# Ledger of designs, part 19: VH-VL binders against Type III pantothenate kinase (coaX)

Target 1, 235 residues: Type III pantothenate kinase (coaX), of Pseudoalteromonas translucida (q3ijv0)
Amino acid sequence: MKLLIDVGNTSLKAKLWQNEQVQACDLNNLPWHAITHVIYACVGRSELLNAILAQAAFNSISCFEAKVTKTLGGLTCAYEHFNNLGIDRWLALIASFTLYPNKACIVVDAGTATTIDVLNCDGQHLGGWILPGLDLMTRSLTQNTQRVFDDENTPFTNQLGINTPNGLKNGALVATIGAINQAKPYLNDKNTQIIFAGGYGSLLQQQFKESIFDPMLVIKGLNYWYELDENSNKL
Key: E = the ipSAE of ESMFold2; O = the ipSAE of OpenDDE; V2 = 0.75 times the mean of E and O plus 0.25 times the DockQ between their complexes.

## First folded at step 7 (VH-VL)

Design g3 (from f2 with light chain T98R; framework fv_vorsetuzumab; at its last look DockQ between E and O 0.73; V2 from the best seeds 0.00; counts 0 for: pae E 5.0 > 2)
Fold by OpenDDE, look of step 7:
Parts: C-alpha cells; sequence; structure tokens
Structure g3 (fold): chain C 235 residues (1-235), chain A 121 residues (1-121), chain B 111 residues (1-111)
C-alpha cells in the first residue's frame, strides 16, 4: 500500500492507498511493514511531514513529492509558468483526468478559496478561476459593510433572499454557481463531467445535476500522479 | 541556532551498561530524528540507530540490536542511548546527530560534541 | 548493506590546488532525481560537520570552494582551492537504505 500525504496551509491529511481505494490511517500507528511508497504534496511547510518522512526513511521506504509539470502523460497544464499553479489544483486535475477518461471536466475545489479549472477531453487544461470561498464572501461584507449582517443559522440556498442574512448567503452561493456555469461554454456540454471537492463541495454539487462530489479528489490525485510519473520516467 | 550537548565521558567495565544523553536547544526537538553514530579510536563512523521523538519510534542497526536502547524525553528535549553488555570493542566516541529532512531524504545537519566511552577491565 | 568506498584513503595537496575525493556505493543510492549521498568534514577532536547534502547541495555556511557531484553509485567531493583549514578527514554517507553507512574516510593533508 501507499501512504498519501497532502500538506495544506493549515493541516496535514494522510491516507492509505490500497486496492484502488483510499483508506483512513492513524499517523501514530502506521503499518510501515505494508507501506511501499510515500507520496506527498506540500502547499506549505510541515514539521509533522518531516517526522513522517523520517519514519519512512528508517523503514527504507521511498518518498516522492508531487510537483506541477507542464505535462504529465496525456495531461497538459495551461499555465505558461506551470510552477505557479497550485499543487492542489494540479492534483485535482490529475485525478479528474484519470478517473474520467475522454471526458471534459470542470473541477471545483470549494474551501477557503473556490477554484474552478477546466479540462477538455484531450487532457488539455484550459485554465480556471480563483474565487473567495463562500465564507470569505459573506465575511467580507459583514466586516466591511455597516448595514449588512449575517446569521450563523442562515443556510446557503439557491433562492432569492427576502432578508439581509438570506440575501448575503444566497448571493454568495449564486455568484459561485454563476462562475461555475461560466466554464461550460469552453467545453462540449454533451460530454462534460463536473467534479466537486472541498468543504463546500457537497453543497455546491447539489446545485448541478449529474455532477460528482469527491472529498478525496486531491488525495487520489497523489496516487495517480505517482503512477503517471513513474510511467513517464520509464519511457 | 541548534545545539546538541551530550553527557560527559564514561568509564565502564565489561558487561556493564552505559547511558548517554543528548540535549537539544535552539530549535524543535520533537519532529527531527535523533541518530547515534559512534567512532572507535582511529576508525570511521558507524551508524547505530535513531529515534523520532514525536512518535517515540526507534530503529537500530542490526549490529546493535538487542544491546542498544534509544529513548527520549520530549519535555526536556533530550535523547538517550543506552548500550548494555559492554565489550572492549565498544570503546569509542559516541555522537548524537540531528536528522534534517529535505524532500525525500535527510542528513545530519547538527552534531553533539561526542561522548567518550571507555570499556576496560 | 550498502558499502561505501572512498578513494583515495589519503590525499596530500598543495595549498591553493584542487583536491578531489571519490566515493563509490556498492549499489545505486539515487532515485527519482534525488541522491541520498552526503559529505562530512571531521577535524581532530571534533564531530563531523555537514558539507554537502544530496550529492551537490552546499550546506549553509560552507565555503563555495566545496562542491559535490555525481549520481547513482559514483560521487565526488571537490575542493577547488585547498586552504589550511581544510585539513581534515572527509566522509561520504548514504541514507538510501538502512543501515546507513559511511565511507572509510579520506584524510586530506597539505603537501
Amino acid sequence: as target 1 above (235 residues)
Amino acid sequence: QVQLVQSGAEVKKPGASVKVSCKASGGTFRTYAMSWVRQAPGQGLKWMGGIIPIFGTATYADAFKGRVTMTRDTSISTAYMELSRLRSDDTAVYYCARGYYSRSGFYFDYWGQGTTVTVSS
Amino acid sequence: DIVMTQSPDSLAVSLGERATINCRASQSVSTSGYSYMHWYQQKPGQPPKLLIYAASNLESGVPDRFSGSGSGTDFTLTISSLQAEDVAVYYCQQYYSRPYTFGQGTKVEIK
């Protein structure tokens, strides 16, 4: 099995990959005897990651850092300076590309920020957008506008607001939905898969028919990155 | 600046045990591997094993398995190496060394001053 | 176990001249573009000091007259212009697999 680690700005997520599935793991009790590889990505620095890598080394287990490249197998990055693309976005694209072959994809990762990336059926990343996440959208208004107030109990819904909290929350939601819909004209609608990830991924997914929510999209991307990278290096 | 300070010289008889300490300061202790390397007089360096303080997991070289025990006290940023059933050929300078991690590998970026252990009848 | 063999065992070089030390591993210690090979300097009565990590990266504070190269099984430490303070024993070390092993050391002296 493989140990997959995603180091974000605020947290470290670790999972085991076995039998083509993501499995939970305990960092204090990792089955090192069964782990063959460690695959990780770093958006930020983590001392905990270092400790894990040390354990891997003590067990003579190879570790691989996922990186953004201009191309990976049949996948091509849209950025001229591909190093400027976030590794999380790249991993999401890799996962989408692998899981949905020969399909165009709109990949949405909705967290602190909401990222939208467009992938055509040929594996070409066409670009995307970075938006404030839903919470940032609402907070920005409540913090900077005297007459706008929020209620923590007010949900995000795709309806017209008839009071200020509803107007605020629903506004953020429909703005995000609108942004996602703006990606559609860049693709052939007949064969497009929309894929959601992130904390608000499930909420947004409910607004799009035939879309998929995959909370492990980035983690899966780590595994697929390794597989694609390994194959590329063998050629 | 990271510093590793080891305990003082030891003189032991064959069959005895020795416990060497290594106190870290000036940086984080918990997430860096602390390794032990010994050097017999006029000889090269031999890796004995290491411990990762945050997890308390230790690994040992086969040559020392069964005789060496590595522990740590995170509250005082101190690592310990105990070697039992001492022999004359255990006479050496023992170093603690911090493992620094870069990408997929690590190296020893900081070393203690060394502890001389002499085993004599 | 991976055996690290340095050559030569001892080297006498004139001040200001180039010193070259070789290290050969019994098997490859490189993977995915990373070499698990490091170089240390040890002066008498002192602990080893890290010079080069990952085959070619100069450790902070180390003079740029030191350099490392190589991959796979063959590595080289170079001192472009030997200084008096460079008199020491130099060790290569692999961290590719346990147990981690060092070369036998190369003593560098002034000619």
Scores: ipSAE 0.131, ipTM 0.638, lowest interface PAE 2.7, mean pLDDT 92
Fold by ESMFold2, look of step 7:
Structure g3 (fold): chain C 235 residues (1-235), chain A 121 residues (1-121), chain B 111 residues (1-111)
Amino acid sequence: as target 1 above (235 residues)
Amino acid sequence: QVQLVQSGAEVKKPGASVKVSCKASGGTFRTYAMSWVRQAPGQGLKWMGGIIPIFGTATYADAFKGRVTMTRDTSISTAYMELSRLRSDDTAVYYCARGYYSRSGFYFDYWGQGTTVTVSS
Amino acid sequence: DIVMTQSPDSLAVSLGERATINCRASQSVSTSGYSYMHWYQQKPGQPPKLLIYAASNLESGVPDRFSGSGSGTDFTLTISSLQAEDVAVYYCQQYYSRPYTFGQGTKVEIK
């Protein structure tokens, strides 16, 4: 089995991969005797990641760091300076490309920021947008205006607001929906798959018929990155 | 800036045990591997094993398994190596060495000053 | 266990001359262009010091007269112009698999 590690700015997510399935794991009790490879992505320094990688070394387990490249298999990155694309965005594109072949994709990762990336059916990443995430949108107004306030009990909905918390929360959601809809003209939307990940991915998915929510999209991308990169190294 | 300071020299009789300490300063302790390497008089370096403090798990070279125990106390940034049932051929200098893993590999970037253990009657 | 064998066991070199140390592993310690072996320097009365990692990468603060080369089973450490402070024992070490083993050492002396 493979150990897949995605290190963000505030957390480390680790999962096992076996039989084409993501499985939970306990970092304090990793099954090193069954692990064959460690595949990871890291956006910065992580002391916990370093400890896990040292433990892999003690067990003679090879470790591979995912990187953005201009091309991978049939996938092409839009960025001229491709290393400037966030590794999580690249991994989400890889997973979307692999899981939904022959489909144009709009890939939305709804976390602290909301990222929207557009992938055509030929495997070309066309670029994308970075938006404030839903919570950041609302907090930016409550922190920077005199009369805008929020309460914890007001949900995000797509309706016109009737009070200040409604207007704030629903405005953030509607703006995000609008941005996603603006991505559609870059593709033929008859054969477009919209794929949501991240903490608000389920909420956003509910606003789009026939869309997919995959909370493990980036982790799956990490496995597929390794498989595609390994094949390139073997040729 | 990382410094590893080991406990002082020990003289032991055959059959006794010895516990060597290695205190780290000037860097992160909890997440960096700590290995132990010995050097018998006039001989080369021999890796004994290592521990990763945050996990508390240790791995040992087969030659020392069953006689060596590696532990740590993260509250004082100190690793320990205990060797039991000492024999005269355990006379050596014992080093702690900090392990670092990066894309360029796993290597020992900082070493302690060494602790001389002499086993004689 | 992977046996690391150095040659020669000792080497006398005139100041300013080239010193060459060889290390052979009993099996390959390289995978796809990456070599799981290091060179260490140990001066008398001092702990070992990392000199070269991954066969050819010079550790920071190490003079550029030191270089490493090789892959697979055969590796070489070169001191292009021996200085007095380079008198030491030099060890190769593999970390390809446990136990991590060292070569027997090569003592470099001034002729």
Scores: ipSAE 0.207, ipTM 0.634, lowest interface PAE 5.0, mean pLDDT 88
ESMFold2 (binder alone), look of step 7: mean pLDDT 89; pTM 0.890

Design g4 (from f2 with light chain Y34N Y95W; framework fv_vorsetuzumab; at its last look DockQ between E and O 0.69; V2 from the best seeds 0.69)
Fold by OpenDDE, look of step 8:
Structure g4 (fold): chain C 235 residues (1-235), chain A 121 residues (1-121), chain B 111 residues (1-111)
Amino acid sequence: as target 1 above (235 residues)
Amino acid sequence: QVQLVQSGAEVKKPGASVKVSCKASGGTFRTYAMSWVRQAPGQGLKWMGGIIPIFGTATYADAFKGRVTMTRDTSISTAYMELSRLRSDDTAVYYCARGYYSRSGFYFDYWGQGTTVTVSS
Amino acid sequence: DIVMTQSPDSLAVSLGERATINCRASQSVSTSGNSYMHWYQQKPGQPPKLLIYAASNLESGVPDRFSGSGSGTDFTLTISSLQAEDVAVYYCQQWYSTPYTFGQGTKVEIK
């Protein structure tokens, strides 16, 4: 059993990995005797992470920090300075590469920011975009304009707005959809898989036929990173 | 500045128990590994075990398993070490030490002043 | 258990001269480019003080005349120019696996 930890800017997410499945866990009651490895990624700092790693050390459990590299197995990063790519984006790519072998992928992580990354069928990351997330898009307009107002009860829909709140939220959604569609011409493969993650991943996924929503994409990426890294070191 | 202040010297008879306290100040207590290390007179350092305060989980060196109990009170940032069935060879200075984690690994960055425990008939 | 062996047991060095202490682990305490070896200084009647962490990193506030090197099983603490205040016992310690173990110590004195 592996403990997988994703440390974001605001939160720490921890999951157990067993039998090729992600399982929920309680940090106060971790089965340390059954845990063989801790794999973690850090976008931010966390004291709680340090405590977990200390506990792992007390149990003689090895801990591995996921890192971005130029290559990982058959996967190649598009960035010349690969260290500038966010670890969350890299993990999402790793997961997509592993889960959908020999398929081109458009990977969308929709949270505070919406990231779009393109992966061809050969495992080559072609690059991507960083967009303001849906909430940030709407808030930026309401905070900076006197005439634009929002309603908390107005949903994001792919329809024309006939009032200001609908125009605002629907505009943010269709802009994001448009950005995702702009990724398609970079892939010549008719068999492209679109993968969504993040808080707004499910909403966006509904706008794309044959697309997949995986809320655990980044977490899965941690496991797959370790597996690929371990195999690379054995060669 | 982080400080660890330990309880005073103890004199015990063989077979008795001793409980030593270590109070932390000037920093966070909950997320650091609090460890105990003892040093017999004129001898080296021996790690006894440690506790992660936020979780309350302790681990012990095999040499002390069954005789040592480590606890904490997070409300007062204090760690405790109790050693039972005392022997003459348990006579030593006992140190609490904070284990610090970094990307470079784990190390003891702060130490208590030590508590002398004397076991004599 | 990982056994840490220091050499020498005692060292007398003249003021201003170099002091070198070696520490050998019974097995490798390095992995993935990291060495889980630390050095401590203990003066009489005082607790140990951290000098070097992760084989070669100088702890904050420690004079730069102290340095550490090594990987795998063999590590070295060096004092480039011994000062009077450096008279102490020095310990290596591994935090690679439990139980965490220390070397037997090296007493450094002024010649």
Scores: ipSAE 0.701, ipTM 0.866, lowest interface PAE 0.7, mean pLDDT 94
Fold by ESMFold2, look of step 7:
Structure g4 (fold): chain C 235 residues (1-235), chain A 121 residues (1-121), chain B 111 residues (1-111)
Amino acid sequence: as target 1 above (235 residues)
Amino acid sequence: QVQLVQSGAEVKKPGASVKVSCKASGGTFRTYAMSWVRQAPGQGLKWMGGIIPIFGTATYADAFKGRVTMTRDTSISTAYMELSRLRSDDTAVYYCARGYYSRSGFYFDYWGQGTTVTVSS
Amino acid sequence: DIVMTQSPDSLAVSLGERATINCRASQSVSTSGNSYMHWYQQKPGQPPKLLIYAASNLESGVPDRFSGSGSGTDFTLTISSLQAEDVAVYYCQQWYSTPYTFGQGTKVEIK
């Protein structure tokens, strides 16, 4: 059993991996006797992560921090300076590559930022975009302009806005949809899998026929990163 | 800035128990492991175990299992080590040491001043 | 338990000269490029103080004259130019597995 930890900008997500499945865990009662490895990704320091890693140390369990590499198995990173790619984006690509072999993928992680990454059917990451996430888009306008306001009753939809809260919320969604649609020409394939993750992943998935929402995409990517990294280092 | 202040020296008879406190200040208490390390006269350092305050879980070295208990009170940022059924060879200086997990590993970055425990018949 | 053995047990070195301390583990304390051992300094009447972590990295505030090297079972602490304030006992310590163990210590003195 593996302990998988994803430390994002605002939260820590911890899950167990057993029998090729993600399982919930209780941080106050981790089954250290059954855990063999701790695999984690962290975009910044987390005091809770420090405590979990110390607990692993007391149980003589090795901890592995996921890193971006130029290649991993059959997957190739587009960035020349690959360490500049966010680890969360790399993990989402790894999961997509593993779960949808031989498919072209558009991978969208809708969190604090919305990231869009393009993966062709040969395992080549072609690059991608970073957008403000939906909440950040709306807050940037309400906090930095004098006429734009929002209320708690206005949802995100893809329709033209007919009042200011409509225009704000729907504009953010339409801009995001537009960016995702603009990624499609880079693939030339009609059999592209679009995969959504993150807090707004379900909302965005609803805008695209035959797309997938996987809220555990990055967590699965951590496990696959470790499995692929282990094999690559044997060469 | 981080400081660990331990309770004062103790003199005990064989068979008694001792409880040493370690109060942390100037840094985070809840999420940093607190280990206990002892040093007998003329001897080197020996790790006894540690506790992670946020979880309340303790891990003990085999040499001390059954005689040592490590606890904490997060409201006053204090860790405790209690050693029971004292023997004369338990005479030592007992240190608390804060554990830090960095990219390069787990190590003790801050230490208390030490508490001398003397066990004599 | 992993036994950490230091050599020598004591060392007398002239001011400004090089001091070298060896530490040998009873089994490897390194895996895949990670070394699970540290060096501590302890002056009389004081608690230990971290010098070197992960075999070769200087802790903040440690003078450049200190360096560490080695992997697997063999590790070395070097003081390139011994100063009066370096008189202390030096300990290696593994954290590869519990119980964490220290070497027996090496006492460094001015010759």
Scores: ipSAE 0.696, ipTM 0.875, lowest interface PAE 1.1, mean pLDDT 90
ESMFold2 (binder alone), look of step 7: mean pLDDT 89; pTM 0.895
OpenDDE, look of step 7: ipSAE 0.696; ipTM 0.864
ESMFold2, look of step 8: ipSAE 0.692; ipTM 0.876
ESMFold2 (binder alone), look of step 8: mean pLDDT 88; pTM 0.897

Design g5 (framework fv_zigakibart; at its last look DockQ between E and O 0.71; V2 from the best seeds 0.00; counts 0 for: total charge +7 (limit +6))
Fold by ESMFold2, look of step 7:
Structure g5 (fold): chain C 235 residues (1-235), chain A 121 residues (1-121), chain B 107 residues (1-107)
Amino acid sequence: as target 1 above (235 residues)
Amino acid sequence: QVQLVQSGAEVKKPGASVKVSCKASGGTFRTYAMSWVRQAPGQGLEWMGGIIPIFGTAKYNEKFKGKATMTSDTSASTAYMELSSLRSDDTAVYYCARGYYSRSGFYFDYWGQGTTVTVSS
Amino acid sequence: DIVMTQSPSTLSASVGDRVTITCKASQSISSYVAWYQQKPGKAPKLLISAASSLQSGVPSRFSGSGSGTEFTLTISSLQPDDFATYFCQQYYSTPYTFGQGTKLEIK
């Protein structure tokens, strides 16, 4: 089995990969006897990641860091300077490309930031957007204005707000929905698949019929990155 | 920055045990591996193993498995190595050493001053 | 286990000399080699990591090179402070292993 580690700006997520399935793991009781590879992506620094990599080294387990490339297995990155694309976005594209072959995709990762990436049915990444995530949108107003406040109990909905917390929360959601809708015209395919990931991915998915929420999208992308990269190294 | 201070020299009889300490200061102790390296008189360096305090996980060089036991106390920022069933050929200087993970493993950029263990009848 | 073999075991040289110490690995280890200096009664001191990356505070007369199975530590102009024993270390896989050492002595 593989140990898959996604180090984001806020947290570290670690999962096991076996039998084409993502499985939970306990970092204090990793099954090193069964782990064959550690595959990771790192957006920032993590002392916990360093400790896990030290454990892997102590068990003679090879570790592989995912990197953005201009192309991978038929997938093409839109960015001219491809290393500027966040690794989480690339992994989400890889997973979408692999799981929904020959489909146009709008890939939305709703975490600390909300990213929206457009992938056509030929495997070309057309580019995308970076938005503040829902929490950042609300905090930016509460921290930078005197009259906007948040009620920690107010949910995000797509209704018009009739009090300040509703206006704040619902405005953030509606703006995000609007940005996702603006991605649709970049694809000429009637059967575009919208795929949501991230902490607010389930909430956003509920706003779009026939869309998919995959909370493990980036983790799956990490495994597929390794498999596609390994095949390229066997030429 | 990071400093490693080891316990003092020990003189032991064959069959006894000894526990060497390595007190760390600087940085977080919990997330960095602490290794132990042996140097017998006039000889080279041997990696004995290491411990990762946050996990309590130790890895031993097979040569020293059963001889050495590595532990840590996070509240004291201290790593320990116990040597059991001492023999005269266990006479050596024992270093603790810390390093950073690289792409495949780590090298040791912080070393303790060493603890001399002498085993004689 | 990966065996690291240093040559020479002892090297006699004078102040101002250029000296070269070689370390050979029993298998390819990419560039995962570190070099250490050790003076009598003292702990080893890290000089170089990743075969060629000089550590902060180490004089620029020290340099390293190599990849694969053969690695070299060079001191371009030997100083009195440089008479010591030098070790290479692989960190490609556990158990991490050291070369047997090269004692650099005054000629």
Scores: ipSAE 0.471, ipTM 0.734, lowest interface PAE 2.0, mean pLDDT 89
Fold by OpenDDE, look of step 7:
Structure g5 (fold): chain C 235 residues (1-235), chain A 121 residues (1-121), chain B 107 residues (1-107)
Amino acid sequence: as target 1 above (235 residues)
Amino acid sequence: QVQLVQSGAEVKKPGASVKVSCKASGGTFRTYAMSWVRQAPGQGLEWMGGIIPIFGTAKYNEKFKGKATMTSDTSASTAYMELSSLRSDDTAVYYCARGYYSRSGFYFDYWGQGTTVTVSS
Amino acid sequence: DIVMTQSPSTLSASVGDRVTITCKASQSISSYVAWYQQKPGKAPKLLISAASSLQSGVPSRFSGSGSGTEFTLTISSLQPDDFATYFCQQYYSTPYTFGQGTKLEIK
């Protein structure tokens, strides 16, 4: 059993990996006797992570921090300075690469920011975009424009707005959809898998046929990173 | 700057118990492992165990199981070690030390000033 | 338990001398070794972690090297303030263990 930890800017997510499945866990009651490895990634800082790692150490369990590299197995990062790519994006790519072998992927992580990354069928990351997340898009207008107001009860829909709140929410959504669609020409459409993650991943996924929503994409990426890294070091 | 301040010297009789305290200041107490290290007169350093205050989880060196009990009070940023059934060979300087995590374990970046425990009849 | 064998137990040297202390682990511990300096009546002070990483505020004349089972602490040019007892420590696995110490004395 592996403990997988994703440290974001605002939260720490921890999951157990066993039998090729992600399982929930309680940080206050971790089955340390069954844990063989801790794999973690840090986008942000967390004091809680330190405590968890300390517990791992007390149990003589090895901990591995996921890092962005230029290459990992058959996967190649597009960034010249690969260290500048967010680890979350990299992990999403790793997961996509592993879960959908020999397929081109458009990987969308929709949270505070919406990231779009393009992966060709050969494992080459081609690059991507960073967009304001849907909430940030709407808030930016309501905070900075006197004539634009929002209604919290107004949903995001792919329709023309006939009032200000609908125009605002729907505008954010179609802008995001447009950005995702702009990624398609870089790939062969017949073999492209679109993968969504993040808080708004499910919402966006509904706009794209044959796409997949995986809320555990980044977490899965941690496991796959470790597997690929371990194999690379054995060679 | 992180500082660890320990309680004062103790003189005890055989069979007695002693509780040593270590108060931390200038840093985060809850998420770092606080360890105890013993040094007998003229001898080397011996790791006794440690505790992670936020979880209250202690790890003991097997050699000191039953001898030492480690606890913590997060509200007071203080770690405690109690030694029971004291013997003459328990005479030593006891250090608290903050464990800094590095991949597989802890090295100790900050130390208390030490507490001398003397066991004599 | 992992045994850390430190040598020599005592070392006499003069100011300006190059000094090397060795620590051998009973098994491979990668680079998970720390070095400490202890003066009489004082707590140990961390000098080096990860076998070679010098801590902040530690003079550059101190250096650490090694991997696997053999580790060394080197003082390139001894200063009067360097006469003390030095300890290695492994943090590869619990229980953490220290070397026996090396007392560095003035010749």
Scores: ipSAE 0.657, ipTM 0.855, lowest interface PAE 0.8, mean pLDDT 94
ESMFold2 (binder alone), look of step 7: mean pLDDT 90; pTM 0.933

